# VH-VL binders against Rhythmically expressed gene 2 protein (Reg-2), part 11

Target 1, 260 residues: Rhythmically expressed gene 2 protein (Reg-2), of Drosophila melanogaster (Fruit fly) (q94915)
Amino acid sequence: MRSLSRFRLITFDVTNTLLQFRTTPGKQYGEIGALFGARCDNNELAKNFKANWYKMNRDYPNFGRDTNPQMEWQQWWRKLIAGTFAESGAAIPDEKLHNFSNHLIELYKTSICWQPCNGSVELLQQLRKELKPEKCKLGVIANFDPRLPTLLQNTKLDQYLDFAINSYEVQAEKPDPQIFQKAMEKSGLKNLKPEECLHIGDGPTTDYLAAKELGWHSALVHEKSYAYLVKKYGEDIDRDHVFPSLYDFHKKISDGAVVW

## First folded at step 19 (VH-VL; from w6 with light chain Q56Y)

Design x6
Fold by ESMFold2, last read:
Structure x6 (fold): chain C 260 residues (1-260), chain A 123 residues (1-123), chain B 108 residues (1-108)
Amino acid sequence: as target 1 above (260 residues)
Amino acid sequence: QVTLKESGPTLVKPTQTLTLTCSFSGFSLDEYGVGIGWIRQPPGKALEWLAHIYWDDDKRYSPSLKSRLTISKDTSKNQVVLTMTNMDPVDTATYYCARVQTYTASGYFLDYWGQGTLVTVSS
Amino acid sequence: EIVLTQSPGTLSLSPGERATLSCTASQSISSRYLHWYQQKPGKAPKLLIYYARLRYSGVPSRFSGSGSGTDYTLTISSLQPEDFATYYCQQWGSSPFTFGQGTKLEIK
């Protein structure tokens, strides 16, 4: 871990970086829907979940926090769930909607719905062992609702982390610079310089470029090729800081192949 | 490669209806978060947003021009059509179509533009 | 309506100099809603900077954006002959989605 010794703060994204869904929302929603009498085709649910994700983010950004008037994040998810099922052919009756949606919301706080991404636990274990909290803080910066701390606890990742920032509570989301500044403040580190910070995430824009432009170092964990990423997101992506997984990142760091 | 091109009449008379077509290639309006917007620029003046349509058929219109504008898409033809009624000489401008794009689902911008078409409104 | 006021209206500089263009919003905007475009005479605008500070694909590194809230800046660190153009900021936070009136960057 020699190449990481310069960093006093290392932060991670959550979704598709540290944790991923065990199964698609379409399949998970379909199974729970069937138990509650709202039977829909899983492929339609998957399609309409993604469609409603885009619609809700367009119309009610940051889980409703950045909406005027503000929408509670549970209401935001209830609206997304209701739309997803209605568009998939089985609307949830109004009298059942709150209880049904609350069940899904609670389930997604747990390891029933989430699992670690490849290499995430092993990397965090090694970082905590070799980079003591007095020397380097480990944190999370996620565009996420307030379930984030509970999710990290239930998946047992909280034991490796010094803090977690969710965009809803701080009223700022990536790629906006304010959420990165909030993370630096939350670290409690005195005289922390951007060059001493590393951000690791799967979003080319929201994680990699956003942190890099602020003077942080950043690593991109992504399944697409470097050529694809540069074509879509531009030449500011460094080939040597793109990795297929945290497993590959960890391997490259361990063999000294990464230079910052 | 992404390209957009505006087509339609270059001269219209006052009170007539303008119909402009944006034909594009290299992407589909089936892509989540994608859309087509129309922007105009009178000679020597600033850019003015008119309307745009998203992949899910959600439509937005400039409030001051809303009663005069209609936007629609034909995804199978890769076309978006803008109709503007009751044209007046003050509407003389270069009209652009541009791709609406997002990398966050919440923040949108115009990344590819057509070359524009000058529409002159004159009797 | 959010009004974007750009200053200066015209900026006269020589190649090699540093250009600083200002965009002030009439109310606070999240930086992910603020963008910069370049337009040369007789040509369509080109996107330079999105989300206030991120360079679009193919944009040279001499272009940079900064700012938050109501005050945003486009900087060109060492002007090239091809950079003399009109620059517009644009907001996508609240309808109508407005552009600034432009800053014309001209050769001195």
Scores: ipSAE 0.896, ipTM 0.941, lowest interface PAE 0.6, mean pLDDT 93
Fold by OpenDDE, last read:
Structure x6 (fold): chain C 260 residues (1-260), chain A 123 residues (1-123), chain B 108 residues (1-108)
Amino acid sequence: as target 1 above (260 residues)
Amino acid sequence: QVTLKESGPTLVKPTQTLTLTCSFSGFSLDEYGVGIGWIRQPPGKALEWLAHIYWDDDKRYSPSLKSRLTISKDTSKNQVVLTMTNMDPVDTATYYCARVQTYTASGYFLDYWGQGTLVTVSS
Amino acid sequence: EIVLTQSPGTLSLSPGERATLSCTASQSISSRYLHWYQQKPGKAPKLLIYYARLRYSGVPSRFSGSGSGTDYTLTISSLQPEDFATYYCQQWGSSPFTFGQGTKLEIK
């Protein structure tokens, strides 16, 4: 992992980078819905979850943080959940909505809903073993609500990380440069330069290009082919810095096959 | 390949209603986050957003022109229609339809444009 | 509404020179809501930069975007003949989704 020795800050995205859902939100919602008497098709829930995700992000970006007046992130999720079930033919009564949504909100900060992505734990473990905290900080930069620290604790990823930045508390979401700047500040490293930073994530725009444009080094973890990615997002994506998984990234780094 | 094309009358009389159709291919309005927007540009002047419609049928209008504008979509035909009432010579412009797109679900932009259609309002 | 003011109105430069175009917002906006478009005479606008800093697919590396808050900049490091056009900034932060008045980049 000699190629990483040049970095003083290495940050990761969370969703679909370090952690992924054990089951689709549709399935998870369906299970919980059934407990509360709201029965509907899991496929419909999945579809409408995605739909409401887009609607909510459009109308109330950054989990409500960027709206005026500000929407609490719990309310944001409550609205999403309500819409998802309503559109699936299983509207949740108002008198039950708070308890129901709170249950889901609490559930999704636990390891019940999340699992490590392929190679994430091993990579973090190896990095922490080889890189001293005083020399290189490991952190998280995620478009996430305030549950992020708790989630990282519950999944035991916090033991490898020096800090975690979520977009809600920072009041900026990727790809905004402010959230990356906050990460640099949070690192506590003096005279940290962008070229000494590496960001690893699954978002071609939110993670890879965003970091790269700031002068950071960047690695993209994505299942799509390089050809697809370049066609869609442009030639600024370096083939040598695209990996199918963190496992593959780790392997390539260990083999000395990655040039920065 | 994504393509958009505007169609409709190129000459409209004052007080009449303009109806423009945007026909597109290479994508569907069933795609999450996608929309179709209308932008106009008077000769030699800047661009002006008029309205757009999202995949979920959510409609947005320019506040100053809202009372005159109606936007609708037919997903099955890959068409979006814009109507503008009470046309005036000042409304003479090239009218563009464009795809509204997002890579983050919160940040939207216009990534593909039609060639535009010049609409002249004259007696 | 958010007013975007571009400067200068006209920029006369020669091929090979560096071009700097400014876009100032009447109020602070997130960078993910600021975009740049290029329009050549008689043609439709084309997306050039999205999210203030990211080059759209097919856009040459000589184009770059920067800025935050109320101040944004489009830079062309070395002008090519095909770069002479009108450039517009646009915001998607709040309705109406306004454009700047444009900067015309013309050949000196």
Scores: ipSAE 0.949, ipTM 0.969, lowest interface PAE 0.5, mean pLDDT 97
Fold by ESMFold2, last read:
Structure x6 (fold): chain C 260 residues (1-260), chain A 123 residues (1-123), chain B 108 residues (1-108)
Amino acid sequence: as target 1 above (260 residues)
Amino acid sequence: QVTLKESGPTLVKPTQTLTLTCSFSGFSLDEYGVGIGWIRQPPGKALEWLAHIYWDDDKRYSPSLKSRLTISKDTSKNQVVLTMTNMDPVDTATYYCARVQTYTASGYFLDYWGQGTLVTVSS
Amino acid sequence: EIVLTQSPGTLSLSPGERATLSCTASQSISSRYLHWYQQKPGKAPKLLIYYARLRYSGVPSRFSGSGSGTDYTLTISSLQPEDFATYYCQQWGSSPFTFGQGTKLEIK
């Protein structure tokens, strides 16, 4: 952990960094849809979930918060869910839509739908053991709706974290610089310099490059190879700071193999 | 390797309809978040966005030109077509097609451009 | 409509000098909607900076972007001969999506 001693603030992304879905949205939506009389093929649901994710983010960014007029985040998800099922061949009846969508929204607050990513719990435990809060703050910066604190509590990750920032509540999302600045402010650390901050996430643009450009250090956790990543996102991605998982990151840090 | 190329007439008479084709390779318009946009530049002047089409067939038009523009895609041919009606000498410009791209699903930019084609409107 | 005003209109500098190009929006926009393009005479524009501050793949590290709200800046830390071109900022936050009028960077 010596290579981390220079950092007074370490922040993490959530989705596909600390936590991941237990099953695909296609499968989970399909199972719940069947209970409400909306039977769709799981592969169609997965395809149309992704399609609607792109449409909703294009047309109603930041879960509707950055929309004029503002859309409530629950309405944002209801619209995504309704579109996903309708495009998959079995629209949810209007009289059932609110209850159906609310059931899915509530389920995704819990460890029923989420599990830790490989190595995330072990890393957080070790960081809290070796880097006490008075020396180093640990936080979350996530493009996420207001369910984030409840999710972290229900998955038992909140015990290792000093704070969590979700983009909806602060009305700022990655890669915009404001959300990183809000994290520095939330840490409460005096005279905190960007080079004393480390951000760890799976998004090449939203996490890695965004933090790096602000003078933070960053680590990218991603399943694709360095060669793939540099081809798409450019040479500003440092080979020495790309890891296939938090497990591998933790191992490299423990071996003293990472330099900043 | 991503490439785009504009094709169509280089000389058009006033009142005629201009039809331009963007032929592209190295990517598919079925990729989520991807699109094709049309931008023009009158000689010596700034760039002006005209229209674009997204992978999901969502279409956006410049409000001041909307009544004159139609955009469509043919994914089997890797082509996007722009039609502009009632051409006028003030529409003389270099017309570019460009790939619409996003790394966030919310923020979009034009990362690859065709070489452009000069369209002159005169009689 | 969001108007992007670039300043200066023309900037005359020598190789090795620092260039600072300004783009001012008529109303506030999120930085992820602001982009910078380079255009050389007779050529198509080339993306340099996306989301106000991130370098596109293949863009040299001497190019940097900054700013938020209404005020955005493109900086070239040490000008090279190939950097003399016209530079445009562009917003994708509100239709119609607009470009600035350009800043011509020319060799002194």
Scores: ipSAE 0.896, ipTM 0.938, lowest interface PAE 0.6, mean pLDDT 93

Design x6
Fold by OpenDDE, fold request of step 22:
Structure x6 (fold): chain C 260 residues (1-260), chain A 123 residues (1-123), chain B 108 residues (1-108)
Amino acid sequence: as target 1 above (260 residues)
Amino acid sequence: QVTLKESGPTLVKPTQTLTLTCSFSGFSLDEYGVGIGWIRQPPGKALEWLAHIYWDDDKRYSPSLKSRLTISKDTSKNQVVLTMTNMDPVDTATYYCARVQTYTASGYFLDYWGQGTLVTVSS
Amino acid sequence: EIVLTQSPGTLSLSPGERATLSCTASQSISSRYLHWYQQKPGKAPKLLIYYARLRYSGVPSRFSGSGSGTDYTLTISSLQPEDFATYYCQQWGSSPFTFGQGTKLEIK
């Protein structure tokens, strides 16, 4: 992993990079819904969850942080949950909505809902073993709500990380350069240069291109082919820095096959 | 390949209603985050956003023109229709439809445009 | 509404020169809401830069975007003959989703 020794800051995205859902939100919602007497089709829940995700991000970006007036992130999720179930034909009564939504909100702070992505834990372990915190900081940059620290603790990923930035708290959402700047600041490293930073994520625009444009090094973890990615997002994606998983990334790095 | 094309009358009399249709291909309005927007440009002037409709049938209108605008979609036909009432010579412009797109679910832009259709309002 | 003011109104340069176009917003906006379009006479606008800094597919590397808050910049490092056009900035942060008045880049 000598190729990584040049970096003083390595950051990761969380969702679908370090952690992924054990089951789809639709299925998870369905299970919990059933407990609360709200029965509906899991596929419908999944569909409507995704729909409401887009709607909520459109209308209330950054989990409500960027809304004027500001929306609390709990309310943001409550609205998403309410909409998801309502549109699935299982509207949650108002008197139950708070308890129901709070249950889901709390549940998604735990390892019940999340699992490590392929190779994430092993990579972090190896990085922490080889890279000392005084020389290289490991951090997270995520479009996430304030539950991020707790989630990282509950999944035991925090033991490998020096800091975690969530978009809600820093009031900046990827690909905004400000969130990356916040990460640099949070690292506490003096005279840190962009070229000394590596960002790893699954978002072609939010992670890879965003970081690359800032002068960071960037690795894209994505299951789609390079051809697909270039066609959709342009020629600025480097084939040599696209990996199907963190496992593969780790392997390539270990083999000395990655050139930065 | 994504394509959009505007169709409708190129000449409208004052006080009449303009109806424009945007026909598109290469994508569907069933796609999450996608929409169709209308933008106009008077000759020699800047671009002006009029309205757009999202995949979920959410409609957005220019506040100054809201009372005159109606936007609707027919997903099955890959068409979006814009109506503008009480047309005036000042509304003479090239009217464009364009795809509203996002890569982040929160940041939207217009990535594909029709060729535009010049609509002249004259008695 | 958010007013986008572009400067200069007209920029006269020669091929090979560096062009710097400014877009100033009346209030602060996130960079993910700021975009640049190129329009040639008689043609529809084309997306050039999205999210303030990212080149759209097919856009040459000589184009770059920068900025934050209220101030954004489009830079063309070395002008090519085909780059002479009108450039518009546009924001998608709040309704109405306004455009700048445009900067016309013409041949000196």
Scores: ipSAE 0.949, ipTM 0.969, lowest interface PAE 0.5, mean pLDDT 97

## First folded at step 20 (VH-VL)

Design y1 (from x6 with heavy chain L110F)
Fold by ESMFold2, fold request of step 22:
Parts: sequence; structure tokens; C-alpha cells
Structure y1 (fold): chain C 260 residues (1-260), chain A 123 residues (1-123), chain B 108 residues (1-108)
Amino acid sequence: as target 1 above (260 residues)
Amino acid sequence: QVTLKESGPTLVKPTQTLTLTCSFSGFSLDEYGVGIGWIRQPPGKALEWLAHIYWDDDKRYSPSLKSRLTISKDTSKNQVVLTMTNMDPVDTATYYCARVQTYTASGYFFDYWGQGTLVTVSS
Amino acid sequence: EIVLTQSPGTLSLSPGERATLSCTASQSISSRYLHWYQQKPGKAPKLLIYYARLRYSGVPSRFSGSGSGTDYTLTISSLQPEDFATYYCQQWGSSPFTFGQGTKLEIK
């Protein structure tokens, strides 16, 4: 891991970087909905989940934390779940909504709903073996609600990580610079320079460009081609730091093929 | 290729209602996070946001002009329509439509603008 | 209402010089709600910088944005002839979604 020796801090996004859903929210919501008597088409649920994700983030950013007055993140998810089912043709009865939403919220803390992305566990294992915490801190920076520590524990990723920052608790989201600055502070490292930091994520804007503009180094893990990414997000994306998966990233690092 | 174009009358008499249409191509209002906004600029003056509409039909209006503005969309025609009632000579401005875009679902901006249309309000 | 105050009102510089344009918000806003636009006479505005600091696609690397809270800056390194225009900051944090009054960057 010679090409990583310059870094004193390496941080990861979670969703679609370290962990991914085992099935789509449409399928998972559909299965749980059936148990509670709310049967909907899984494709409609998937579509309306995404629609409600956008609406909730627009109207109640950061899981309700950045709303005035603040909305509790559980209420945020309950509102998203209720809207998703109502728009999909089978509203959840009001008297059942609290229990139904809580069941989904608790389920999404676990490996029932989440699995590691390709190569994520192998990479973290090797980093922890070769980059001891006194030389390099490993952390998470995620736009996420307060379930994040529990999720990392239940998926057994916490053993490889020195800290995790969720946007709700720190009241700052990617791409805002404050969440990256809070990660540098949480590392506890003295005189940490941006060029000694690497951020790895799947978001071209929220992860890659956001960290790069702050003087960090960045790696983008994304399924789309470099040509697609540059056309949409601009020329600040470096071809040599875009990878199809963490598996490919790990292989390139191990082969000494990545230059920072 | 994303394009937007404003159409409507260029001369309007005081008290009349202005109707402007934004016709666009290269994207759809079916795309999550996308919308169309209207911004005006009086000659030699700063830009003023008027209204915008999101893909989910959520509508936002400038509070000082809300009683005079109506925005609507026709997704199948790739059009957004703005009406502004009770026009006055002070409303003389170039009117732009622009695409509302987001890369975060929470932070929005105007990335593509039409060429603008000058609307003169005069007897 | 969030008022955006741009300074200076007019900035006179020569090609090759560095331009620094200020935008001050009357209330703190999250960086993801602050944007910069360029407008040439008789033309529509063009987006330059979104989320305070990220260059939009096709924007030259000499343009950069910085700041947070109430104080934001657009910087143009080594001015080119095509950069002489009016620049507006814009906020999306609270309705009405306001623009600054503009900074006119002109040839000295």
C-alpha cells in the first residue's frame, strides 16, 4: 500500500461505497408492507421511494436537522415511508404507521437490508493491517442519520474504523466544507494538512469534487464511464482516480498503479 | 443538448395579464430534482427571481409578487407557463426561464438559461 | 429575506491580473445554497460556481469560489479578455431566492 503512505487520514462514504442495499427499497418495502397489510407493486414503491427521497431532501434537508424548527430524523423517515406507500396505491393506516415505520427504521440498521460493496471488506482489512491508527486514521463521512454507528457495528465494519461522522449529528452535509473539516478534527491528528487526506466515495459532487476542492485527494468509485462523468460534472475529475469499484481501487493500489 | 426558449408578447399595456411560455428540450420535467424557474431583469438592473416549479409540481413564488403570479407545467409538451397579472410600466424587463437543477437533492441552482425576452409595458 | 451585498460595485483591472469579488449574506447560509453567475451585456447569465466552490462543467480552472456562513468570494486568476462581465451571487437558502446587485468587472 505504498501509494497510500502519504495519507494520515483516509475517509469513506458509506452508501454505494462501503455498503449497499441487499435489495431495492421497492422490494424491501414491498415485503414488509405485505406483512402489515399494505400491498403495493415493488416497481411503484421503488419509483416513489426515490421521488420522496428528493422531496424530503428538498423540503427537510439533512433528515430534518437543517429544518427550522428541527424535525426529528425518525419523523423524517416516517413521512417518507407514508408518502411512498400512499403514492403507490396502498396508504398505511394512520394507527399502524408508527409501528410500521419503526419496523423499517430498525430493519435498515442491520445486515438484513445492507451488504458490503464489492471489495470493501477486503480493502478495509488490508488498510487496518498495514496502516496502524497511530500513522493513519480511517473514518467515515456520510450524509446519514444517527443510525450510522449501529449500522457499522451490525455489518461489522466498525472494527476497521477509527471514527464515523454522520451529517445529522454534526449538522453539516457533504459537499459543505464543514463536514470535512469536522472529520479532520475528529481524527485527533495534529497539524493535519488537506493534502495528507484522501476521501473515497461514489458521489461525483458530494464526495469527489467536494473533497478535491478543499485540497484533499479523492478517489471516485462509480459505474459510469469517465467520459460520461466529465461531460456531466466537468473536467476537475481526474481519469486516474476514477474506479469501477473498491475491488478495482484495491487492485490498482496493490499493483502500485495509482499516483497522487 | 439542453435548450430553453421564452415566448409571448413583447408589448403589453398597463393592467393587462402577461403570459409567457418556456419551451425546452434536451431534458424532461420527469427527471427527479429538475424544474423551471422564471427570473427577470429590468434594463440596467439586477436579476430578480419570480417563481419556479419542480418536477413534482411543487411551486414557489416571490412573496412580494405572489398575488400576481401563477406558474404551471405541461410535462408532455416540455413547457412551463408563467402568468403575471396587472402589469405596470415598472414591470418592463427581460424575462428569462432557466432550468432548476440539483446534484444533492437539497441544493438547487439554475444551470441553463433561455436567451430572454424583453417585455415592455407601455400604453 | 436574505440580502446579498456584493463588493466592489465596479472592479477595473487589466488582463493578466487577479480579480477578487466579494459576496456577503445578511444571514448565514449553507455553502450548497450559494452560487455565482457571469453575465455579458445583452446575454443571459451563465452558471460559473455552484455550492459556493465547485466549478460547473466547462468553466475554466482560473475561476474559483470559496467561503462559508456569511462571507463568499469569487476569484479569477490571470484575467482573460472574455472575463470582463458582470458577476452575480445568488442564494437558495431562503425565499425569496435573491441575487446580489452585481459586480461589474471592466477593463482598466
Scores: ipSAE 0.897, ipTM 0.941, lowest interface PAE 0.6, mean pLDDT 93
Fold by OpenDDE, look of step 21:
Structure y1 (fold): chain C 260 residues (1-260), chain A 123 residues (1-123), chain B 108 residues (1-108)
Amino acid sequence: as target 1 above (260 residues)
Amino acid sequence: QVTLKESGPTLVKPTQTLTLTCSFSGFSLDEYGVGIGWIRQPPGKALEWLAHIYWDDDKRYSPSLKSRLTISKDTSKNQVVLTMTNMDPVDTATYYCARVQTYTASGYFFDYWGQGTLVTVSS
Amino acid sequence: EIVLTQSPGTLSLSPGERATLSCTASQSISSRYLHWYQQKPGKAPKLLIYYARLRYSGVPSRFSGSGSGTDYTLTISSLQPEDFATYYCQQWGSSPFTFGQGTKLEIK
């Protein structure tokens, strides 16, 4: 992993980079819904979850943090959950909504809902072994709510990380440069330069292009082909820095096949 | 390939209602995060947003023109219609329809535009 | 409403020169909500920069965007003949979703 020795800061996205859902939100919601007497089709729940995700991010960005007036992040999720079930024909009664939504909110803090992505744990382990904390910091930059630290702890990823930045607390979402700047500050490294930083994520715009434009090095973990990505997002995506998984990234780095 | 095209009358009398249709191809208006917006530009002047409609039928209007504007979509026909009532010579402009797009679910922009249609309001 | 003020109104430069266009918002907005468009005479606007800093597909590398808060900048490192046009900034932070008055980049 000699090619990584040049970096003083390496950061990761979380969702679909380090961690992924064990089951779709639709299935998970369906299971919990059933416990509360709200039965509906899991496929409908999945569809409406995605729909409400877009609606909520549009109307109340950054889990409500960027809303005026500000919305609490718990309320944000409560509204999303309520909408998802209501649109699926299983509206949650108001008297039950608070307890029901809280159950889901708490559940998604645990490893029950999350699993490591392919190669994530192994990569972090190897990095921590090879890179001294005083020379290279490992961190997280995620568009996430305040549950991020607890999730990282519950999934035992926090043991490899020096810090974790979530968009809600920093009041900025990727691809805003502010959240990347906060990560640099949080690293505590003196005279840290952008070219000494590497960001790894699954978002072509939020992770890869955002970091690259700031002068960071960037790696994109994505299942789609390079041709697809370039067609959609442009020629600024470097073929040599696109990987299908962190496992593949780790392998390529270990083999000395990645040039920065 | 994504294409948009405006159609409707190019000449409208004062006090009449303008009806414009945006026909598009290369994408569907039931795609998450997608929408269609209308922007106008008087000759030699800047761009002005009028209204747009999202994939979920959520509609947004310019506050100053809200009382005069109605936007609707027909997803099956790949069409969006804008109506503007009580037209005045000051409303003479090139009217554009454009696709609303997002890569983050929170930040939206106009990535594809029609060629525009000049609408003249005159007695 | 958020007013976007662009400066200068007109910029006269020669091919090969560096162009710097400013867009100032009347209140602070996230970079996610600031975009740049290019419009040539008789043509529809084209998206140039989205999210303040990212080049849209097909946009040459000589174009770059920067800024935060109330101040944003579009830079063209070395002007090409085809770059002479009017440039608009636009915000999608709050309704109405306003455009700047535009900067006309003309050949000297």
Scores: ipSAE 0.940, ipTM 0.964, lowest interface PAE 0.5, mean pLDDT 96
Fold by ESMFold2, look of step 20:
Structure y1 (fold): chain C 260 residues (1-260), chain A 123 residues (1-123), chain B 108 residues (1-108)
Amino acid sequence: as target 1 above (260 residues)
Amino acid sequence: QVTLKESGPTLVKPTQTLTLTCSFSGFSLDEYGVGIGWIRQPPGKALEWLAHIYWDDDKRYSPSLKSRLTISKDTSKNQVVLTMTNMDPVDTATYYCARVQTYTASGYFFDYWGQGTLVTVSS
Amino acid sequence: EIVLTQSPGTLSLSPGERATLSCTASQSISSRYLHWYQQKPGKAPKLLIYYARLRYSGVPSRFSGSGSGTDYTLTISSLQPEDFATYYCQQWGSSPFTFGQGTKLEIK
């Protein structure tokens, strides 16, 4: 991994970078809803989950942490779940809402709902093998609630990582520069310079551009074509640092095909 | 290609109600996180936000003008309508519509603007 | 209400020079709520910088944004003839979603 030897800190996003859902929230919510008597069409649940994701982030950003007054992240999720089902035609009875939502919240801490993205485990394994921890820290920077450490443990990725930063606990989310600065501080590395840091994620704005503008190097893992990404997000996206998956990233790093 | 265009009367009398329509293409208000906002600019002065409407029909109004403003959308026609009651000569301005956009679901901005329409309020 | 104060009101410079435009918020805001727009006479505003520091698609690399909390800047590293315009910052952190009063960048 000679292409990465200049980096003293390598950080990863989680959702759609290291881990992905095993099934869509529409299907997963539908299965649990049926068990609790709240039967909804899976496609309606998927649509309304996305709608409520946007509504909750607009009105109660950072899982409620950045709300005045602050909302607890569990309450944030209960509100999202309640809205998703109500808009899909079968509201969860009030008497069941707390227990129902907690069941979903706990399930999404586990490998029942999450699986590694293509190539993520193999890349982390090789990085941990070849990069000594005292010379290069491996971490996570995620817009995520406090379940993040438990999720990494339950999916067995924690063994490859030196730390994980979740946006709720640090009261800062990507693309704001503060969360990247907190990751540099959490690394414990002395005299760490931005150009010695690499951030890898799937968000063109929240991961790639956010880190790049701070003087970090960054890699974008995304299913869309380079042409699509540049048209939407601008010319600051470098073709040589966009990859379809971590599998492709890993292969190109191994082949010496990536220059920073 | 994303385009927006304002239409409506260019001259209104004091006390009349102004109705402006924003017609747009290249996107849909069915898309999550998008919306349409209205901003005005009196001649030679700064921009002033008036109102905006999101894809989910959530509506936001400038508090100082809220009693005079109503915003609505017709997603099937790709149109958003702003009404402003009790027009006064001080309301003479260029009125713009603009697309509300987000890349984070929490941070929003106006990425595409219409050409603007000058509305003069005069007896 | 969050008031955005831009400085200077007018900035007179020559092509090729560096421009630095200031936007100060009356309350701290997250960087992802601060944006910069360019407006030429008789034209609609155009988005330049979103989330304080990220260039919108099609914006030349000579434009950059920085800052956090209450203090934000727009920098144009080497002025081109087409850059002489009025620049507005705008916040989306708290209603009303205000604009600054503008900085007019004009040929010296």
Scores: ipSAE 0.892, ipTM 0.938, lowest interface PAE 0.7, mean pLDDT 93

